# VH-VL binders against q8eqq3: the designs that were tried, part 1

All scores and structures are predictions.

Target 1, 246 residues: q8eqq3
Amino acid sequence: MKIHIMIAEDERLAREELMYLLQQENDIILCPSAENGDQLLNLYQEYNPNVIFLDIHMPGINGIEVAKKIRNEFEDKDIIIIFTTAYESYGVQAFEIQATDYLLKPFSEERFKIAMNRIRKTLSTKKVRKPKVDKLVVNLDEKMMVIDPNQIGFAAREGRTVKIHFISNEVIETKMNLKELEEKLSGFPFYRPHRSYLVNMDCIKEITPWFNGAYNLVIKDLAESTIPVSRTAAKGLFDALQGVHH
Below, numbering starts at 1 at the first letter of every chain, in headers, positions and changes, except where a header shows other numbers; antibody chains aren't numbered by Kabat.
F, E and O are the ipSAE of ESMFold2-Fast, ESMFold2 and OpenDDE, as the mean of both directions, binder to target and target to binder. V2 is 0.75 times the mean of E and O plus 0.25 times the DockQ between their complexes.
Where letters were taken out, [cut] stands.

## First folded at step 1 (VH-VL; framework fv_teclistamab)

Design T1
Fold by ESMFold2-Fast, scan of step 1:
Structure T1 (fold): chain C 246 residues (1-246), chain A 121 residues (1-121), chain B 108 residues (1-108)
Amino acid sequence: as target 1 above (246 residues)
Amino acid sequence: QLQLQESGPGLVKPSETLSLTCTVSGGSISSSSYYWGWIRQPPGKGLEWIGSIYYSGSTYYNPSLKSRVTISVDTSKNQFSLKLSSVTAADTAVYYCARHYYDSSGYLDYWGQGTLVTVSS
Amino acid sequence: SYVLTQPPSVSVAPGQTARITCGGNNIGSKSVHWYQQPPGQAPVVVVYDDSDRPSGIPERFSGSNSGNTATLTISRVEAGDEAVYYCQVWDSSSDHVVFGGGTKLTVL
């Protein structure tokens, strides 16, 4: 399972530092970032993230007021809030509004990892919320389909077209190539086990060894399809499935 | 053990269609882990991939030959075949059939012995 | 179209190491396979997926692939290694198998 995280941070370098640290985690999907409180409230409503990293000092509405709006006006007690600040004294206020943690700027990798551990521990005890995510739009010649990426089991190249296989066992065909499809699905847990396949890692049921270090895999509810895993792709796939950083 | 064997006429006249069949024994063509391909080699020159087929009938063709090439599969006979239309002297070559074994990268693990096809009037 | 470049010939004395290169734009991002073709015979794969060996191929055959060059290395060369060697990739952008021009290894 992926954790959807959103950042609000008005300083570009601090925002980029947080993004860099978060992108090194295997179990995280980054939502679009905000540069001020008003932008964050709009993106929060659109994307419904699991976690917000929230700068206290932003132009306009400050991070504490943003957190109060989320807790009180939107009545969201489940979202995890991590404050970021240059000032140590704001830790007391973070306590009072039930933030999970706070980080001092400049960010230390050790403190960031402590905050991430607290996020994961908190999520293990809370009800799982469902983040709102972008849809995939695929051109099918005479129409465009709006697709929920979470319903895709795998996609396979057959000749010059790609067939997208849904866990419902429905299949659609597109002239989009696998590289373009992979790029459109960036931010979702898809992996290239083979030059002719793209798989939803959340839907993998079984992986079995084959000849010379290669593997075959089977997708949940699509067990009649056997998908090859190349030797070169195998380690990366196992690392991604087990949440190991590259 | 898996064995691939090419068969078909060794002489074809210019403008006609070159037709070859590959018979697979010791293994099934209906395996989901494999593609089956054709490669050619003109005398004294290098290897050129012609195309490949999956047991479902899905094909990949060399763009330079695509307008002239058709590869088909007959799973009931455990065979796949090549047709190359409108041949010229430049199509004179040893033709190999091969398997793309278990792998995602198009690696060719078993090859037939090859059959020489000469295009001459 | 994607092109693989190999030297036409390489000469080596018995017991020495032969290195055969395969040049291609950003070839390090692709999987490279190597085939040995003895005179008058069908090709045999000796290295696949850059560095892996099929069962039955001696350990003295190895491969590497980075940047713009892939290399087949044959250590402790024997007279029986004399053959033409071909590199091969799958070009995903055009969906076709590309072979290099071949390198004749002469053991002198």
Scores: ipSAE 0.000, ipTM 0.383, lowest interface PAE 17.8, mean pLDDT 81

Design T11
Fold by ESMFold2-Fast, scan of step 1:
Structure T11 (fold): chain C 246 residues (1-246), chain A 126 residues (1-126), chain B 108 residues (1-108)
Amino acid sequence: as target 1 above (246 residues)
Amino acid sequence: QLQLQESGPGLVKPSETLSLTCTVSGGSISSSSYYWGWIRQPPGKGLEWIGSIYYSGSTYYNPSLKSRVTISVDTSKNQFSLKLSSVTAADTAVYYCARHLEGYYYDSSGYYFDYWGQGTLVTVSS
Amino acid sequence: SYVLTQPPSVSVAPGQTARITCGGNNIGRKSVHWYQQPPGQAPVVVVYDDSDRPSGIPERFSGSNSGNTATLTISRVEAGDEAVYYCQVWDSSSDHVVFGGGTKLTVL
């Protein structure tokens, strides 16, 4: 399981330092960052992250007020909150709103690691929180494309790029890898049948046997595209299609 | 029984291209379940993965070797081959060909080498 | 780039249990595979997908993987188990097969 993390931090250098530290972890996905409390509340509602790193001292609505809105007005007790602050005097308020930890600026790598361990421990005892994505945004050389994930039949790796195949038979090419694409689509029923493919389970028409316990998927597109299923992925696929998850 | 056998020159001069072929017998290279790879081992050192190929021609290469490595597949001969250009003494190693399963991409499950060739020593020396 | 760390050597007496560790950042999220390489021979997979054994590998070989450490356990060690052991993962973030540095098991 990947951990979706969001940052709210109004100072660019502090935000970039925290992003750098988070990018060193291999079990996280970084959501878009906010520069103020109002932006954080909008992005929080859009992305539904597992964890927020929340600067206390932001113009307008401050981090404490943001945390109180999340806990009390949105009634969200499952989200993990880590405060960031230059001042030690906020520990009592952090305790009262059940923050998991807080980090003093400037950030130390050692202290950051302790906070990450507390996040992982806390997640092991909380109800699973499912991040949501309503639209997929893909950067192309000349533009950003906003995609309805329900229109995607599958994505396939070709060399260094990934091609996203729509059920309309339109194809777009992106430098995003399949793992990044899968994580961005975590709110939708996508599955990895093969190292080179990501498939929309709602778009599977039929499953046919192949050699050595492998399978092929036929997609509900005009071309009736055929996607391989590896032997090790086959059991997970059938479990996922029947609503049984491990 | 599936068998893999390396072949090619055991001596290559510095700056030249190292070329090896792996012949697969007792099974087909044209299988959607497997990748075919090259691993090397310098004398007295550990295993280093060079790269892998799928029967369609799709490849993965070790980033540290990518600029010098080409792996190709010939499904009609049931063979796959390694070319490593601009060799130096540091490329002296036993070279193994091996098969690995295609498994779950994100969690490494199934991505293990189940059959190996016996290995061939390639010495880079003038 | 992802790195797997193994101790360079482990020594055990015959009949004892050997434990060989493989350290990696969040390695418990990956499946770990283990190879035995006797002197002068090609490697042979002895444990795959953390804890499964190929047909023909004795039950004395077992594996576990959690957190930041995977472990190969060899119970009732025999002289014929003397070899270098390698752990291995696939790292999807770099499309890379990563091997540990190897652990020489000496049976004395």
Scores: ipSAE 0.000, ipTM 0.407, lowest interface PAE 16.5, mean pLDDT 82

Design T12
Fold by ESMFold2-Fast, scan of step 1:
Parts: C-alpha cells; structure tokens; sequence
Structure T12 (fold): chain C 246 residues (1-246), chain A 120 residues (1-120), chain B 108 residues (1-108)
C-alpha cells in the first residue's frame, strides 16, 4: 500500500527538507507540491492525497484557513493534516482543530518519524459500517436524489466535481468528493481501483492488463468508459471479486 | 486505438516562439487518468522532458525551461499544445508528444515526433 | 537537479545477456522506467516500475532497482534489440521527469 502525500510550503528550503525526509520512506508517493494555499486547494482536488503537510504561514490564504476549507467546505474528514510551523504556540492550535500532528521547523528526524507513525496508525483504523437501508441520498445543487446503489456503475472525479455514472447511462454531478461517497456506500460492493474512481464490483464486465502492473476495467453497459486499476489496488480488487476475506 | 500526432512549423527563426500542437484521436483528452507531455531530442542526443499537463490545465515544467515554456490544453478539440519562446539553435530537436499515467509515470503512447529546426 | 547516469554503450553477442545500468542517488527509492528507441523511431516502454513488463514486451526483458543502481537486463539478445535504451524517473523532490543519457546496445 502506498500513501499519497502532498506538501504546501512557501519556503523552498523547508519544502526541500520535508521532501527529503519523505523520500526516505518506502511506502509513500509524493504528489506535486504547492507554494501557497490556493495552489494546494487546486492540487488537492486533482490528486486526492491521503496526507497533507501544510505550512501555517503562507502568502494569501493561510494553512489554518486551508484546513478549515478542506474540513468544512469540501467536507473531507478523512484526509490527514500535519501542520508545519516555526512557532511553538501554533502546535496547540493545530491539535485543537483536529490536525493529526504538527512539526516545528527545523524538522527533526525523530519528530518526523513520530508523525509518520501517527499517519500510518490513522490510515489503518478506517471505519467500517453496515448500511441499515439499501438507498443512497446525494445532495445535488437544488435537490436531494435518492439513489439505488445497485444502479451505479462507477463514479469519477472530473475536475472539481464527481460524476456518478448509472448503468442506465444517466450521469449526475455532485460536489460530494469520492471519499465521502465511498463512506456512504460502505458495506456495498464498491471499490477504489484508482484515486479518481469508485466502481461497483457487481457491474464489472472486463478487466484487461495495462502496463506498469496495472489493469483497465470496463463496466457493464458503460463500455465507452475505461477505468484504470492501479498496481497497488489490483490485488485487493481480485481478492474482493473472488471472495477472499481479510 | 488511441493515437497522438504532432503538428506545427518545421522551421522557426531565432528569437521567435516555437508552437506545436498534439492531436489525440481514438480516445478523450478529458480523462482524469492521464497526463499529456512534451519530450524533445536534439539530433544525436538524448531525451529531455519539457513538461506535462492535466486536462484541468495543471502544468508541470522542466525547471531549466520553465521561463520559456507554456503548455495548454483544448478539450473541445482534443488537443494540447506547446509554446517555447525566445528560441535559439539549441532548441533544434525532434519534439514528441506523449501520454503518461499520473504523476510523471512512464510514457506509454508517443507521437511519431516532428523535427523543428531553428535557423534563419 | 537529479541526474541519472548510463554508460554510453554496451556490446553483446547474439544469444547472450546484456545488462544496462542506470545510476542515481538513492534511485532504489524511486520507480524506474526503461525505453527502447530503435533508430529513427519514437521510444517504446519495455520495463516499467523497476521490474514490471508492459503487455507485448518479451519476457527476455527484466529490470531491478536497489540502492544507487537500477539495471535493465535483456536475455537471449537478438539483432532486433539494437537500439538506444533510456532510463527514466519522476523526481518528486524537483517535480521533474528525468531521463538518463541513453545507452546504445550493439549486437556483434
């Protein structure tokens, strides 16, 4: 399993130090870095990282405001936020706003390892729910739609929105992110083959080899869409399809 | 079958802007799965990455070329384009467009390449 | 900026094994991709993510990556394998796609 990590840091030397520390870990993939809050929000939406290392003091929108926007506006409670700061007092504020950890500049190897441990522990304790009813409620601009999850072929992030593709070929667009959609569909046969896709395993028609140890899959009745399966997600997908339990 | 094809002038004068377009056929450029890049190769030399773009407009540029390079995408035409300003003879090269899977992963589909010569 | 170092040339007899190296600081922590470029043609990926082989590439092509050296291994070399081979990484430190200088494989 690879952890996707993004950095927002306006000082080149501090950014390079964090990148150096992260590259020593063998279980991470480093996303493109941001130099300010607006750039981070755009990259966050495009790359859907698991973890953000977020400098508190950046020009324009600051790290605290970025974190509030992610938690409240994008309603992403799953993303792990680690604040970075030169000021000891901001560590207390970071904990109070539900950051997983904070790092003081200059970064120490020991403190960084503690933060990495907390990241890994947080990711390993993902919640599992059984749905009480077989319906999904999705907010769409001016209305709520009640959806039968069995009619969903897949959902994909496209730019700033998520599109839910039904096997009827109907498509709806929502501002709910893929992590929220995945959580609401917890207990249903949905799988994340790629950071930008969520698929209904009952609707998979074909899986074909791709290069880099990855695969492509095609959904029943949605043959014009080819969905990537990352190398890291492939084993879990085949295990789930064949009924292997973890 | 997805194919990429470069097009643009084969001759550019020194100090002018080199402009190339890559046309994607047999598939959509508006895919969240892929990045679209430009790689060049001067005659008899190695490969040099110029930059890549996501269909949203997010760009990644070679730091040594960043001040001169602009890559853009036109999803309505299924194309992406390269502009390289202030060219010199050192910019003479075969220019390739290529597709990669996320984050600068290996380039799986390449155009045939187009030779651009910078001379008066 | 991150640099990948390849030998400029490697010579091998038909049927033997060729090994092409790609040197880089802590390259074992990165994913290495290998391209074959026959004369006058666009590059083709032959080994991906250190050791994976794309569909359609013969099993004679394999790769490894550890420490400061990645290696492309071509067993049972054929005359048709003559090409320039390039290694490539994405260096997240510099947000840069880096290619090696290329190694010309000559089959004698």
Amino acid sequence: as target 1 above (246 residues)
Amino acid sequence: QLQLQESGPGLVKPSETLSLTCTVSGGSISSSSYYWGWIRQPPGKGLEWIGSIYYSGSTYYNPSLKSRVTISVDTSKNQFSLKLSSVTAADTAVYYCARSYRYGDAFDIWGQGTLVTVSS
Amino acid sequence: SYVLTQPPSVSVAPGQTARITCGGNNIGSKSVHWYQQPPGQAPVVVVYYDSDRPSGIPERFSGSNSGNTATLTISRVEAGDEAVYYCQVWDSYSDHVVFGGGTKLTVL
Scores: ipSAE 0.000, ipTM 0.404, lowest interface PAE 17.7, mean pLDDT 81

Design T2
Fold by ESMFold2-Fast, scan of step 1:
Structure T2 (fold): chain C 246 residues (1-246), chain A 120 residues (1-120), chain B 108 residues (1-108)
Amino acid sequence: as target 1 above (246 residues)
Amino acid sequence: QLQLQESGPGLVKPSETLSLTCTVSGGSISSSSYYWGWIRQPPGKGLEWIGSIYYSGSTYYNPSLKSRVTISVDTSKNQFSLKLSSVTAADTAVYYCARLGYSYGPFDYWGQGTLVTVSS
Amino acid sequence: SYVLTQPPSVSVAPGQTARITCGGNNIGSKSVHWYQQPPGQAPVVVVYDDSDRPSGIPERFSGSNSGNTATLTISRVEAGDEAVYYCQVWDSSSDHYVFGGGTKLTVL
């Protein structure tokens, strides 16, 4: 699993030190960093990270106020917050916000490793977050292709390969399986209507009922492609489309 | 040694603007670790926070005073300043400048205070 | 507006323990700081973040904070402890540093 981490830090040297430490880890993806609280709140909403390293001392809205907005106004109990600070005195406020840890500046490698272990342990026990990714990278036989997920209508398993169908009617073939593709597209509104299909919910034009509780989807592509929905997937699809989460 | 020193007119006429400057020596105001603030104390009464400023110019003001208060910072002179407009006799107080150790933290270093009297 | 309530005065004999309270709704969820203001002098922080002491402040100064009451405790009180003591918190809902009204400690 890749852990998506965002940093808010207004001091260039502290930000670079933290980025250096994070880049030494094999299971991390760095989101764009913020230099103030307002920028962090915008990036947090855009990227939906698993973890925020949050400097308490920032211009304007401070790190504790940012954390309170995330916990209270956005009602986000699942995001992991690690405070960074020059002072030892934030324990009570960190506890109230349900911060996983805090790091004193200057950062030590030993304390950083302990914080990373706490993050990984916490992620194994928390509700799974699905960070948004901006692009999908797919390995083809002779090249890598960079794909805008919003341009994908659906993907279908055909024999031993998966074909990714764009709304433009272009098709690419990859040896990546549908589960791996679904994981890479986490954060985008993709759904598994059938064991052999992955569909972009934003690209569904029509849903028509079939017998035995099954359905068919018509995609907003040039070909008006038709995708089956199994009985077991139908309820979850309707809930996801209407914003009802169970 | 970090020292803070208030300066400015000790007498201000009603309806005019009270203007004070805090000079910081023995430390830099251009630090991401600290906020800098103003606290006042009317004779025989308690402490009242006026506002605080970060070296970037970001401010927090007491809601009761917000419409009349401006705090500014001049990093080149290592100073920050207070302007309080439309003063009345109720604004007569000792005015302190102070360093805020961190957000939500204590004021850990204080100036000596300067008495400002609002009188005609 | 958030309000901190302190007793206006506390009297104690030398060598005894003084306790100064600071009442506030759910104050136990906030970080409380305590200032000592000797007559005619600027305030000095004596306890911060509920229970921590700045370097140079004697161990006989201590603090606690739970529920609706924070307390500054001064053990083995000395004549030099006579001062007005103020509690202070940050109120996040209004972006306001709130001071209590002050407690005059008199050493008898």
Scores: ipSAE 0.000, ipTM 0.403, lowest interface PAE 17.6, mean pLDDT 82

Design T5
Fold by ESMFold2-Fast, scan of step 1:
Structure T5 (fold): chain C 246 residues (1-246), chain A 122 residues (1-122), chain B 108 residues (1-108)
Amino acid sequence: as target 1 above (246 residues)
Amino acid sequence: QLQLQESGPGLVKPSETLSLTCTVSGGSISSSSYYWGWIRQPPGKGLEWIGSIYYSGSTYYNPSLKSRVTISVDTSKNQFSLKLSSVTAADTAVYYCARHVYSSGWYYFDYWGQGTLVTVSS
Amino acid sequence: SYVLTQPPSVSVAPGQTARITCGGNNIGSKSVHWYQQPPGQAPVVVVYYDSDRPSGIPERFSGSNSGNTATLTISRVEAGDEAVYYCQVWDSSSDHVVFGGGTKLTVL
């Protein structure tokens, strides 16, 4: 399981340092970051992360008030909160809000590793919280685009880039590889039928036998595209579509 | 150097209230980095946490003792105090005050007083 | 209520390695702290957060925590290590500091 982590941090350098540390971990997915408390509350509701790294001192609604809204108004006792601060004086409020840890700026790799270990331990004792990835952020050329995963029919590798095909027949091109895209879509019903394709299983219209134990599939509203299913991937696809039966 | 010192009556009658004070020196009780707690140990037995307090007055109590325990803080005197009501012979113990660090939703005690024996007897 | 189980006693010869266990359901998912209480003295923390060691505590003291068992390991044991050792966790489900029953280490 991947751990979905969200950051709220108004200082660019502190935000980038924390993102860098998190990107070194193999078992996390980094949600879009917030620059203030209001933005975090909106993104929290949209993405339902496992963990929030939450700066205490932000303009407007501060990190303590954000945590109180999450715990009390949203009644969320399962989300893991890690406070970040330049000031040692907030440990008691972290205790009161049931924060898992508290990191002082500037961030050290040693302190960060301790916090990550505590996150993993806390997650192993709680009911598994299912993160929602409502929107997918994809890097395109000189900008990032926010994409609705439910509108994706399939993605296909073309040379050095991947093309994402929407059920609207719109197509976008990204330098992200299919493995990275699959990992970002892990909360959605996507499957790799072939080394060069990633498909939305909810959008499969039909699957037909091909030669040598392989298959072809067609996506709803994208019938002009025939997508191969390798012999190796076929059983896993049928198992995923039908679920585990007793 | 930080020091914690327990004080209060060493003998309490059954049904009365046990009252102890911890005086903190060499450091401020008004520190936002720490809670201040009480732990007891009956003769020949193990450690039992009673409760903890922050300088703002916020408290956590052992669920098994919660109905009888009050911990309070006096920041002007750099002290915190324990009151345990309706005592019985089972409350006979060495009582320690201690400071604990919070940093991960889990905490440990880093400084302890020397302890004071309180005997509940008629 | 959450319970920590320790053996009542462990005996070891000087220079040997002592291992003191602390059992608890899924204790590996909790942070364990260890205290040394010499006879007639207040406890002192010797290991905190599973494996971290306070300044002034010798490298001979180490800790581990996984599954249902946490362990305090004391290598090259000295007579001065004789004490009762307590493990401790915070139980977030009951907002409760829980101590083990204690293990008396005897150096023979």
Scores: ipSAE 0.000, ipTM 0.404, lowest interface PAE 17.9, mean pLDDT 82

Design T7
Fold by ESMFold2-Fast, scan of step 1:
Structure T7 (fold): chain C 246 residues (1-246), chain A 123 residues (1-123), chain B 108 residues (1-108)
Amino acid sequence: as target 1 above (246 residues)
Amino acid sequence: QLQLQESGPGLVKPSETLSLTCTVSGGSISSSSYYWGWIRQPPGKGLEWIGSIYYSGSTYYNPSLKSRVTISVDTSKNQFSLKLSSVTAADTAVYYCARLTYEWELLGAFDIWGQGTLVTVSS
Amino acid sequence: SYVLTQPPSVSVAPGQTARITCGGNNIGSKNVHWYQQPPGQAPVVVVYDDSDRPSGIPERFSGSNSGNTATLTISRVEAGDEAVYYCQVWDSSSDHVVFGGGTKLTVL
């Protein structure tokens, strides 16, 4: 429902103009801005935006090279890219790398509104962003674990940390919250049955009724772990389990 | 153990900019689970939300105040700040900073509040 | 602009049950939070997400939310419960944190 937008722009005045125009929209969440391509790639991986406004001419790695990395190395076909440029000659290159639009500096409000309309139209056809990698990478402070999402039974929030429970009964603890974990696992069959839990739907063994329209899930792990389902999540859970197949 | 503390001038002249800072201690402002907000309360009146900010810099503002409000965050100092321009006597209020829960892509409850600071708009 | 309506005041005798309502169009589809503000103090959350209690809030505080009305219920009212109570929602359609006007609870 909200559109997460990131800007990469090394010119302060151009960056401020884009920020001003974006802040006038009521359906936008603005991510931290980047001043060069390397910073953009780091922030893009951290925040996973829906849209990037990307300056072509930045010191170091330029905007076209950044876009090629996103499309080819990260295999991200779903992110919307809008190029910004002072030069009309780069419009052809923008179309060749499948940009949704481009904006010529200085920005006109009229052209900006057209670009926003194209962004919203494009997003209305997208259901779920595909994961960039087949594996989940979790930072455990002194090391990174490369995880097969199919081996995760569920994740649970305990205070300020999240514990990821594998079907093997192995448990790892991370400072990443459940929302971040859910976003990284986008495109895998995970569901939020409760504010404090994220469950792998392929690992649900049984569903049992509880009080006041709530349910409990039993996981296909060695311990047969039990996870609560809130009343508000119950309807969405059964829809997700049934799928869209006849 | 996490605490919020408002600071800034208690007296602002009409037409000038009201500027307040909230210092977060006992925890990090760089948390994906929370927005950080400003709420005000004129003497004898109810609570009015001003706006909220995410550690990324993303903001939500009260539509009635949007043209005059800027909220910013400084993660290196563990602080966030409010600027309200072109003040009048109607902006006289106790100003609170507070932590706002964020989950399910939804803003939630203000679970921790500062003590509040009175700002009087007077010549 | 979404609006929450609360009665301006409610009076109860000690030991009785106080009920404070919060009216809003289709409020049952939203998560309602309740704050207690004693005189001269900052607000404290007493009920969140319709019916959950924060650690340290006594069981006599409870909440419900359905249709067009949310209700904060305070059973076995004590003199120390005198405060102004505010309801609050997030209205995603207008990107607005909305507070009710407040209800002053007087224990007679």
Scores: ipSAE 0.000, ipTM 0.399, lowest interface PAE 18.1, mean pLDDT 83

Design T8
Fold by ESMFold2-Fast, scan of step 1:
Structure T8 (fold): chain C 246 residues (1-246), chain A 121 residues (1-121), chain B 108 residues (1-108)
Amino acid sequence: as target 1 above (246 residues)
Amino acid sequence: QLQLQESGPGLVKPSETLSLTCTVSGGSISSSSYYWGWIRQPPGKGLEWIGSIYYSGSTYYNPSLKSRVTISVDTSKNQFSLKLSSVTAADTAVYYCARDKYGYSYAFDIWGQGTLVTVSS
Amino acid sequence: SYVLTQPPSVSVAPGQTARITCGGNNIGSKSVHWYQQPPGQAPVVVVYDDSDRPSGIPERFSGSNSGNTATLTISRVEAGDEAVYYCQVWDSSTDHWVFGGGTKLTVL
């Protein structure tokens, strides 16, 4: 799937920086950019984007007022809004408008990456189902590995690294943390049974009770790996496995 | 520069509920990268984690305190709050709010200045 | 409940190396974080994930973690390093942050 993204930014260099960062992603389509709020509202209506990166400080109608018009006058609660600003004082207003994220200028690649992962996670929650044959790309030192998520049994934090365990019992080690991995796998049936584990729910073989309301999972891998389920995660896991949503 | 600031009453009577709020400024509490936590320190003693919350409302609580603790988040005000019920003199402590870099190292990287709460009649 | 054990105090002369230990059952399989708390101040993270340093923390702060003992090492100790130091791990069995009891570093 392609994510349609629109930028409203009156500073040429900031606009070009965002375009550069976005063009490095392979799952987006850039809509024409706006240089002010009025242009953005016109382009928004014409192109119907999934996501807007919206500068708060623009000539004429400002980004907060633009977002209010989109939410209230156009009644669009589904569009993802990411505010951009040089000023930290706008955080409260961003939350009131139900913005998905907030980027401070100058933009860092790390912070931009987090915003993109949040966009993808938010969009994936709007889908009824995501195809399991999509691939996960993991950057390892000196190479990138293309992974079929269906072949992953679980991932575990081991010291300062994360190990991805395949049902074949093959293991790869990555510098990506479990939160990043969870976000990249958000369209697949993965669950956090424990702060140190991410499990493929399709690969759970057995669930056995443990002490004090906790559980253990046995994975459908060659080794029959055992994964702990924390007391706090147990209800959410059973709800997810049985399709209960409340 | 992201900052956290604790606020709430400095004196609570035994058996009542201790209530504190942490205000986040200079950054967004609605960030997928962070949990937001409460840690306390009785006078002359060590640090004790109370609990943490994600902006979605998902929580982790210290098992020893879980029956008395509720942490909530208000994303519209960029705040999160602690309620500790049925307090006793043992709950007298400096209470800190802190940001947990869950997506990075799981460490508490930014702390509030702390607020002393005394439980006394 | 998981328990982390630290010595209550260590003393070193300026310019020497201080070593603060954190004992825990199989702690080498966990990620250890270290906090510095100067008198009357909030804690500051000085080492995280066993051996990584936050931006702004001098290279003379380092960490290690293996077996049943994690160690914070402060080389070329300065008077400004006087503080209580706490180790911290996540106990995965109960979803619980655990702090050590703290070690008071005195520079004399």
Scores: ipSAE 0.000, ipTM 0.390, lowest interface PAE 19.5, mean pLDDT 81

